# VHH binders against 5'-methylthioadenosine/S-adenosylhomocysteine nucleosidase (mtnN), part 29

Target 1, 252 residues: 5'-methylthioadenosine/S-adenosylhomocysteine nucleosidase (mtnN), of Buchnera aphidicola subsp. Baizongia pistaciae (q89aq7)
Amino acid sequence: MKKEIKKNYRIGIIAALQQEVQILFNKLKNYKINKISNITFYIGNIHNIHVVLAKSGVGKVFSGITCALLLQKYKVKFIINIGSAGSLNKNLKPGSIIIPTNVCYHDVNLTAFGYSIGQIKNCPKTFLSNTLMLKLTEKYLFENKIKYQKKLMISGDIFIDTCEKKSLLKKRFPKAIAVDMEAAAIAHVCYQFNIPILIIKSISDSSDINAADNFKYFINLASKNSSLVTINVLQTLFKNTKNILFDNNNRC
Key: E = the ipSAE of ESMFold2; O = the ipSAE of OpenDDE; V2 = 0.75 times the mean of E and O plus 0.25 times the DockQ between their complexes.

## First folded at step 18 (VHH; framework vhh_enristomig)

Design z4 (from y2 with V106I; at its last look DockQ between E and O 0.82; V2 from the best seeds 0.78)
Fold by OpenDDE, look of step 18:
Structure z4 (fold): chain B 252 residues (1-252), chain A 122 residues (1-122)
Amino acid sequence: as target 1 above (252 residues)
Amino acid sequence: EVQLLESGGGEVQPGGSLRLSCAASGFTFSSYYMSWYRQAPGKQREWVSVISSGGSTNYAESVKGRFTISRDNAKNTLYLQMSSLRAEDTAVYYCASHYDLSSGEIYDYDYWGQGTLVTVKP
């Protein structure tokens, strides 16, 4: 089923860290700040686009709660998850851009009940990014000669900072190119509420023994790149279109 | 077209020193974070050090206190001064740039040079 999203719909943008939301926050006009528990919501406009920017905190639960609130409290009709991720691919170094096609958990295991690794009960194996939004994003990136990768990203409540952890993930998810701590949870919530999602990440670290040091050093760069792509994508999406048609059938 | 050319590798004894260079072209060198990576035989490529455009530096724990990253923006050259070299430092060393979208440049951040081999003899 295809749904049409009008330009006047609210867009939710969610990231875990202050660094990851800061650039977008700086672009917000006529904004209000609302805090629910430890979650901060920035309600405003970016280039006449109504946006609710949310700093969720780290991890699945914070991001899940945040997404649910965006959907139910703020009635956003589209979610963009932004921020940083660790690299699982040798060609992705800090600053690299990724737009995952799909996302799943790496810390979920219901195989005892016949599910695939990473699969939640009564959910698809992976949660899909919105196809149309991905295409539009790719168009932007292509037109601007920005190199990127689009493949599986995996999420879990584990910061990957050892070669052993990294190797295990690569073994279990050989198609995964990056790892974070929020995207799958957000996508899961979106799936549950039948809301389209786009994920735009930049690499902050190498998900190995140097991950922590890299992250601390490159989080600003990753945040910048992710945010700037997001800003430009938003502009592209809404500059010439009054309505965006989304295909909600692609959720497997 | 982005180009990175590493040089300065060679054979050294343990405890020795070596200075690597990376000549960069095809982008505004001074505006980019630059890193050194290395890949030992049979091992995955690992990050070694990074320097910002402003000169801020960071190092892998394994090389901290022994290696010094620097840059000459006028020469578009990245350096890695290695001291107190160890056998485990043996690897092909690569320089890399980190893409900054704010640069507005067309940039192939996936580019890797040929690297330069550093061999520390046991």
Scores: ipSAE 0.822, ipTM 0.918, lowest interface PAE 0.5, mean pLDDT 93
Fold by ESMFold2, look of step 18:
Structure z4 (fold): chain B 252 residues (1-252), chain A 122 residues (1-122)
Amino acid sequence: as target 1 above (252 residues)
Amino acid sequence: EVQLLESGGGEVQPGGSLRLSCAASGFTFSSYYMSWYRQAPGKQREWVSVISSGGSTNYAESVKGRFTISRDNAKNTLYLQMSSLRAEDTAVYYCASHYDLSSGEIYDYDYWGQGTLVTVKP
């Protein structure tokens, strides 16, 4: 079973903006570029892992379409969502790393039909990140003394830029530490297709009156941090997969 | 070990000026974005301004046109020149770094110093 991991291992990596994919794109070897509508796919290898890197565009619809195309057209086996997020937690300044354990929508309200705030019919209250990849990522961060936060991240088609909006989200989702516009939609698609997801974000703003200017100012720093964590996770995965294949071959 | 030593605070009349300094050590100061934050009594710490490793700056709307951030990389020192001070600027001011993994350096980027108190008389 594990012997096939390397052969079938194609990873889809999604971010909304060019700044958020650029560092991974620079690491691609023997790559091709494919565009479908306004979505750009970069197909190649990073550290001998087959990768399809996608620039989706902002928001739930763009990211959902992109994720579905990665799963159906490119047959990826694992999704990593990277990029930036706004902070809902006072301890998260720009550049901080977050590895959400779960995500949900903040702009879905079916409570009139008995569902929890943020919950879509026939879906769990939150979508979970893959536990093995979370553990691997956390081990890398801990061993390198890279501080990070985990817990809930929430997503919606609203850029949070006022104290009123931020306060409402914190009341509705007291466990949420960050907000973005893509992660829950991507996780939702992965849930529907039973595909594991990992989410690696870095803070670009504090979701307040200064958020738009901070986003513009910090997006490159946030993108760099989320990308570098991702590159190191890929390298760790490749090493572990190679070791598994090597051990099985030696024992046969 | 990381240290950030803020200084230059004090009591000032409305409309007055102060210059804050932050002496940094224990990391490669010139490689990082650096910010000033402030915390008024009973409030959460809030961002005030930032300067990148390359010297570009940005400011919270509440301080634009009145505050100027700068850095001296040779002296590992961050500055905040404050002018046209108002009562709402009264706070303890802190400096902080923003983590950048491309440096390859490991340090406590979440370190906070003691801060320096700025009091603008009502």
Scores: ipSAE 0.723, ipTM 0.893, lowest interface PAE 1.2, mean pLDDT 89
ESMFold2 (binder alone), look of step 18: mean pLDDT 81; pTM 0.819

Design z5 (from y2 with S53Y; at its last look DockQ between E and O 0.06; V2 from the best seeds 0.00; counts 0 for: pae E 20.6 > 2, placed apart)
Fold by ESMFold2, look of step 18:
Structure z5 (fold): chain B 252 residues (1-252), chain A 122 residues (1-122)
Amino acid sequence: as target 1 above (252 residues)
Amino acid sequence: EVQLLESGGGEVQPGGSLRLSCAASGFTFSSYYMSWYRQAPGKQREWVSVISYGGSTNYAESVKGRFTISRDNAKNTLYLQMSSLRAEDTAVYYCASHYDLSSGEVYDYDYWGQGTLVTVKP
């Protein structure tokens, strides 16, 4: 007698700001809204895919708390972090897509204890994105001729808005192409709980003296682009979950 | 289902007035820039006006001083008050939503309506 897997595969989607979640929220059907402190959860379906969409607030602590709640309270099995990022590479224009292969902190320095810059004790040098989900996302981007980068992204509780800060980060993390304030914390939580993560960001600024103004001008474009890619990934993941249900093989 | 539904078109004499409405549903109207476009027979579609979520407006030069864009976020409705209408204002008028702030060009629009016909008698 084969055990039938019930359809309860939940996807958690995290972004810091309302603009960054709005398009996905507009696609929700049969949804419920739940607030815990300053964190808003939207529980519903996007094209029959069960999602818990979360507006976390800005920074490592808010995004870490939100991710932990998604994993423990809402029992999500896969995390997608979306939203905007600042560019560290002059060849990345506003609206460009970033699907980082890995992320780490830029505001952690334990090198006095023999760790790499950005590395926390008992953690890897960088936190990895899920390889299968990266491949599925790349397939969508290639088929639609959407340009993207998939290098390192770094996170910290600092909005990067000066040439001095930007230059220092490029020296300390020469492989990093973008910076945000949430992704490494979310990936860190996922690492602790052995939950796969995919990170889909779009460039809103160049991390220079105009960064705040550029962010205001481009946040909606970045939010749209990251959301559209995310919607496609959700449909691809839903198809793969149905294949698993039909396969029903014991993997352990 | 996302919908933008224009209404209020019709025939009018030169110098007359019309008010167009666009009823929006299926998305959070108050968070989007809203625009009017028009397309005359045999012509390319052209931008007419835009209003931000905060109420700031801008207009194509051809309609400045004659058309007024407004929105009612509580009713999810966009308006275009047209006055001093001319024969060259004859067109199908479209409602559109977007959040692209990078340029004045039209691209990356999220949603479009089906349009409402305005005819200004010759």
Scores: ipSAE 0.000, ipTM 0.100, lowest interface PAE 20.6, mean pLDDT 82
Fold by OpenDDE, look of step 18:
Structure z5 (fold): chain B 252 residues (1-252), chain A 122 residues (1-122)
Amino acid sequence: as target 1 above (252 residues)
Amino acid sequence: EVQLLESGGGEVQPGGSLRLSCAASGFTFSSYYMSWYRQAPGKQREWVSVISYGGSTNYAESVKGRFTISRDNAKNTLYLQMSSLRAEDTAVYYCASHYDLSSGEVYDYDYWGQGTLVTVKP
């Protein structure tokens, strides 16, 4: 099944931190601000694109709530999760750009009931990014010769700041290239409501003993890169198409 | 074409000092944050220090107070002054850039040089 997203549809953009939403916020025109339970929504336009930008807060619950509100209250038809992530790949350093193909939890374990590690009951093993939007993003990055990785990202309510934690994640999820605290929750909500999602992240830290220091230092850079990619992708999409068709059968 | 050429490594006794250099080319050096990384034998690469284009610095806890990162933008060169060297500092040291999309520049920011070996032993 394909869904058509018209230009007049609202796009939801969600990030956890102020730094991660600030650049997009600065691009918003005719905006209104609404706060719900310490979640900040910025409702406005980026060029001719209706956008609801949301600062969710950190973690699965905040991001989940925020996403649900974007979908149900603000009736967005597409979600873009942006912001920073920790690296699980030696080739990814602060500033690197990733566009995950799929995302899952690293702090969920229902294996006792026959589920895969990271899998929620009655959900797929991983939540998929929208294929079409991912391809369009790749096209942008390719045309601009911007290097990126697209693989699994994992999420959980744990800031990874030790080698031991990092090693454990790599062992459990050997294909994962990055870790954050929000993306899987957002994708889960999107899955639940049958809404397409795109994830655009930039690396902020090394997910090891130096993670906290790196994060503090590089969060602005990561936020910048993630945001600028997002802005450019949005511009590309709405410049070239009246409508965007998305495949809704990309759940696995 | 991006090049990062690390130099200055060598053998030194514990407590000794070394100064590493990284000659950068193929991108606008002054526009990017630069870091030093190191990889000890049998260990994963680890971040050591970073310097912004504005000169702000940050260090891994293990090297704070002992290492000093600096840059000469006119020479497109990154430096790491190492003092009070320890056996655990033995590693191949690499320099790396951190890509900033706002620069509008396109280059291979994932490029890694050959590194320079630092060996601290009695």
Scores: ipSAE 0.893, ipTM 0.948, lowest interface PAE 0.4, mean pLDDT 93
ESMFold2 (binder alone), look of step 18: mean pLDDT 81; pTM 0.816

Design z6 (from y2 with Y33S Y99S L101S; at its last look DockQ between E and O 0.01; V2 from the best seeds 0.00; counts 0 for: pae E 14.2 > 2, placed apart)
Fold by ESMFold2, look of step 18:
Structure z6 (fold): chain B 252 residues (1-252), chain A 122 residues (1-122)
Amino acid sequence: as target 1 above (252 residues)
Amino acid sequence: EVQLLESGGGEVQPGGSLRLSCAASGFTFSSYSMSWYRQAPGKQREWVSVISSGGSTNYAESVKGRFTISRDNAKNTLYLQMSSLRAEDTAVYYCASHSDSSSGEVYDYDYWGQGTLVTVKP
């Protein structure tokens, strides 16, 4: 007698703001809501995939705490970070999708101790996204003619809103195409706990003098686009699950 | 500094074959979608083919079945194998890289090569 393998994997999905989680929350079925401190967890199913959706709050500390709770309390086996990002690349317009191959901090400097700019002691120079999930996501975006980039993104506890700050980041991180305030912290936690991560962001601003106004205007578009890509990735996972979650991210 | 260096162009008889190469440097080649374009004298630049970072391919209708795009991420090299060449394939062929790509033409590119000439002599 041959038994089907039951899907036991919970996927944790983290975004900072209510706008960024709302569309996924609207797709949850058979859900429960838990609050721990000021962090809200929505536990349910999207496309028959077990999901714990979390609204973390903005920045490295909030997102780091939320990620750790997803891993230890809810026993999540895979993390998806979604939401908005600022562009560092002229070819990324509001609503464009970023699926970073890797992330690092932009506000860490241990070069006095021989580390690369952005590198935390005893960590890799950048934290890697899961290769199989990147391939799956890119295939979806390419086939649906959705504009995207698949490069370095950087994170820090600074909203980038001047040409001077933007220019400095581009000089220090010439490979970076986008900036946010959460992804590197979430990836760092995933690295420490040996959990694979996928990051799906959408552009809300250009990290310049208009960034705050553009963010306010485009946050709902960015939230919609990152959420819709995530929903479709989950649907594809349901149809292709069994071989994807064996990947250990190759750890560099 | 980013560079895209095309090579492999030349003169060929109708029905012949050529393989174009594009050597890439100064960026993470494996994370980019790569395209070939061509421009015949007096004509607009025309999309020929695209290969995604994940290996999915698509072709302009005029070259389907005759041209094959491929990539070697270990060598940071993009290829275009051209077979059954015709006089209308005479053009300067350009390599381009982009991250906003779809399965077809795109409007803005991160980087362009300088081109390699292919001449099909009747």
Scores: ipSAE 0.000, ipTM 0.277, lowest interface PAE 14.2, mean pLDDT 85
Fold by OpenDDE, look of step 18:
Structure z6 (fold): chain B 252 residues (1-252), chain A 122 residues (1-122)
Amino acid sequence: as target 1 above (252 residues)
Amino acid sequence: EVQLLESGGGEVQPGGSLRLSCAASGFTFSSYSMSWYRQAPGKQREWVSVISSGGSTNYAESVKGRFTISRDNAKNTLYLQMSSLRAEDTAVYYCASHSDSSSGEVYDYDYWGQGTLVTVKP
């Protein structure tokens, strides 16, 4: 399904933590701040693009609620999920950029009913990122010689801080390159409302015994890097045609 | 109402030392992780240091070995001892606290003070 989005359409940007939204907040012009049930929404514009930036909190439920509010209350037509993630790939170091092609839950298991691990009933095995926006993002990254990976990311309400947990995830999801606690939930909501999604994450930790310490140390870097990419993607969108055609492939 | 009030800023020469304080009120200070941030002129706000409710500390690479974060729970006060100060340390320094103690999260901050200016110049 292709949908035409005008430049004046609102884009929702969602991250879990204050650090992850702070840089974009600093770029907002003519902004208003609203709070709903401890969720903070920053309504304004970046590079003359209407943006609703949202700090959701951590985990599936907070991110899901936040996304639903972005879509229904603020009528955003596109979602960008940003922030940090844990690495499941040795080649991904703190600060590395990932733009997942798809995302699924790692803490969902309906295999007893014939579903794939991570798959929700009546949903696809994975939720897809928007192809067009991925391409635009890749173009930016390429032109700026920024290394990135573009593969599966997995999400769940578990902070991965042991080798055992990490190994289990890698076993279950051998193609997954990173893990977070929000992206799949956001993508799921997008899927339900037929809204395209882009995910831009930066690595904060290695999802091992040192994950907590690394997170503390690198969350700022990860936040900065994901935000920088996002800001530039928005700039690219602004410079392009008045109308952007998004292929909502979440259901296809 | 949550309040954070930074103090201790001022002008100092390179290599000098300065101690910042943040007086906290309106919440159970001892239960929250606290952080210092700074924003240099024309630059983005950046994280500097964090201390957990349990006393665990971490630092940005740029200040590691030079700055020390501490807290006095009896006084509801956060401190930042800065040493070996450099010109690039010039910034407004902000105290931040986590707003949601129920989540157990230590890295999400949404309360800020007004900041205190630190200027490092010859």
Scores: ipSAE 0.014, ipTM 0.336, lowest interface PAE 7.4, mean pLDDT 88
ESMFold2 (binder alone), look of step 18: mean pLDDT 80; pTM 0.802

## First folded at step 19 (VHH; framework vhh_enristomig)

Design a1 (from y2 with Y107W; at its last look DockQ between E and O 0.79; V2 from the best seeds 0.73)
Fold by ESMFold2, look of step 19:
Structure a1 (fold): chain B 252 residues (1-252), chain A 122 residues (1-122)
Amino acid sequence: as target 1 above (252 residues)
Amino acid sequence: EVQLLESGGGEVQPGGSLRLSCAASGFTFSSYYMSWYRQAPGKQREWVSVISSGGSTNYAESVKGRFTISRDNAKNTLYLQMSSLRAEDTAVYYCASHYDLSSGEVWDYDYWGQGTLVTVKP
């Protein structure tokens, strides 16, 4: 089934760390804060779009729980995962923008049972980003001449910080350009509930021996870039849905 | 019309020193994080050092204590002071900027200049 973007849809925005959500939180209007366990939800509006912003914590389990709560408790209809990622591609330096077309796990291996590396039983080989949300994002990026990469991103509960780990991932997932610890889990939940997802990441490190230091140094830059792309995507969405809703309301 | 013009490379003996410069134009230099990268023959381009718009620095582990990055925003120039050079430092050195959407500028952040060759004789 095709998915439509409508002005009254709640959009869930999820990232692991406070730095990754802070700029969006600063843009929230008429907001409330709810905490469930160690997960924080910020409920409000950005550009007149109803947004539930979530700080999930790091890793697959935190992100999966947070995503499920966004879908079931807050009735979110679209998910945007934002934040930082490590690069697996030599031309992606810190600050670069990544809009993955698909994601999968890098720490799942059921090949002994005939599945592809990274594939969970009863799931597709990769989880897809929503085509309409990708096109909306590309409209913004094209208008502003912002370079980005679309490709596979992989996720797992391992921070990639050595040449050996990076090389192994590049061998097993030669099409992957970036790695994080949340996106595949969030996409997996969205797949299970038939909810569209968009993933907007910015590079914070090169997944090598310098990765931890560069993550600490570049996390604010990466968070700024992923957040600003997201804010402008929301603004583009508002303009499109406003025009559609305005046209539907012009009946007299 | 972004330009990044690296200079100051040359041949040096092990243990020697060189100072690299990068003249920048076509963007608001002072607004951006700037880095040095290097590419040795047969290897991928790798990050060496970064300096933020506010002057905060960081270094690859392989060069800590030997290299010093600095910038002169009035001259739109990035520097790399290299000391205690080793054969493994032989590479073409490039300066680069990091994308920052908050600047509001549109320019080619993927621009790479010609670089400047540093050769440390074995």
Scores: ipSAE 0.662, ipTM 0.866, lowest interface PAE 1.4, mean pLDDT 88
Fold by OpenDDE, look of step 19:
Structure a1 (fold): chain B 252 residues (1-252), chain A 122 residues (1-122)
Amino acid sequence: as target 1 above (252 residues)
Amino acid sequence: EVQLLESGGGEVQPGGSLRLSCAASGFTFSSYYMSWYRQAPGKQREWVSVISSGGSTNYAESVKGRFTISRDNAKNTLYLQMSSLRAEDTAVYYCASHYDLSSGEVWDYDYWGQGTLVTVKP
């Protein structure tokens, strides 16, 4: 493994909200700020890793645009999506950590044409997180005895704030453990451009009638947990001599 | 190991009051957000109230003005004072802690106590 990441090899970190990017921003060194429309990019280094941190805004379109810009304008080669999510599992409460294995849309339905619910035309049923990065993340979490779940996450441009909505999602996606508004869009863009993605989320709410109140109250905790896992994962990546992610000769 | 033990449940008439307690151990209680949850028969578990380490509180709309969450850090105990109880408040009540990675502590967020049953009936 190369001792240094090439200057042209950057990791993109994307979250929707200011709270979700703030902790990582505070860790950035030698940073520059660039704003494109309502999207803010923070270009700098975290633990000698070139990072472009992006606050996308909420929803599929903002996150998709942001991801595309990270890939095309800033030429990042790896994406980490961080931030908060709503729980679809009784064991996941605010503060809980998830690292989804895969993600799909919950607000896409092309079943009339033979596609699975949540599946986009000419796309897989779900978008996969990068296996290597998941393993490295798991290693960190295991070594630090931090409990987590790694299953399906679903995304859509709907804030889930009723029991009825939640129940419908659980019925349609019984394996899903969490719901957000950005991850699937980001993963979709990554898929389109053949870029690996890792998703690190912390639960902010229960995706029911109390979701809005919980979100407002727990967004800082969720943001903190997601961010700290991300920071530590970056450190783990940097310290791991067997990690090929920063080797320009290897594809992620 | 994290332990949460709820108590104080019982039967009460509508309009009555009840005080629940949760004894916590196995973690630095004073550093964590603590919540009360409840699960009524045939319904999903729902969040009721939360209190931060600093004492800030929040409540579900359904209990706002009737329930009061508090904590005694010296005793590692969480409380829920319930007043003006209604039939719809009937449920098993659970205490929960919220994981904070900055604590540096080992955490099992899947842990739930046994709960304490509150029954509101005439």
Scores: ipSAE 0.754, ipTM 0.886, lowest interface PAE 0.7, mean pLDDT 92
ESMFold2 (binder alone), look of step 19: mean pLDDT 81; pTM 0.812

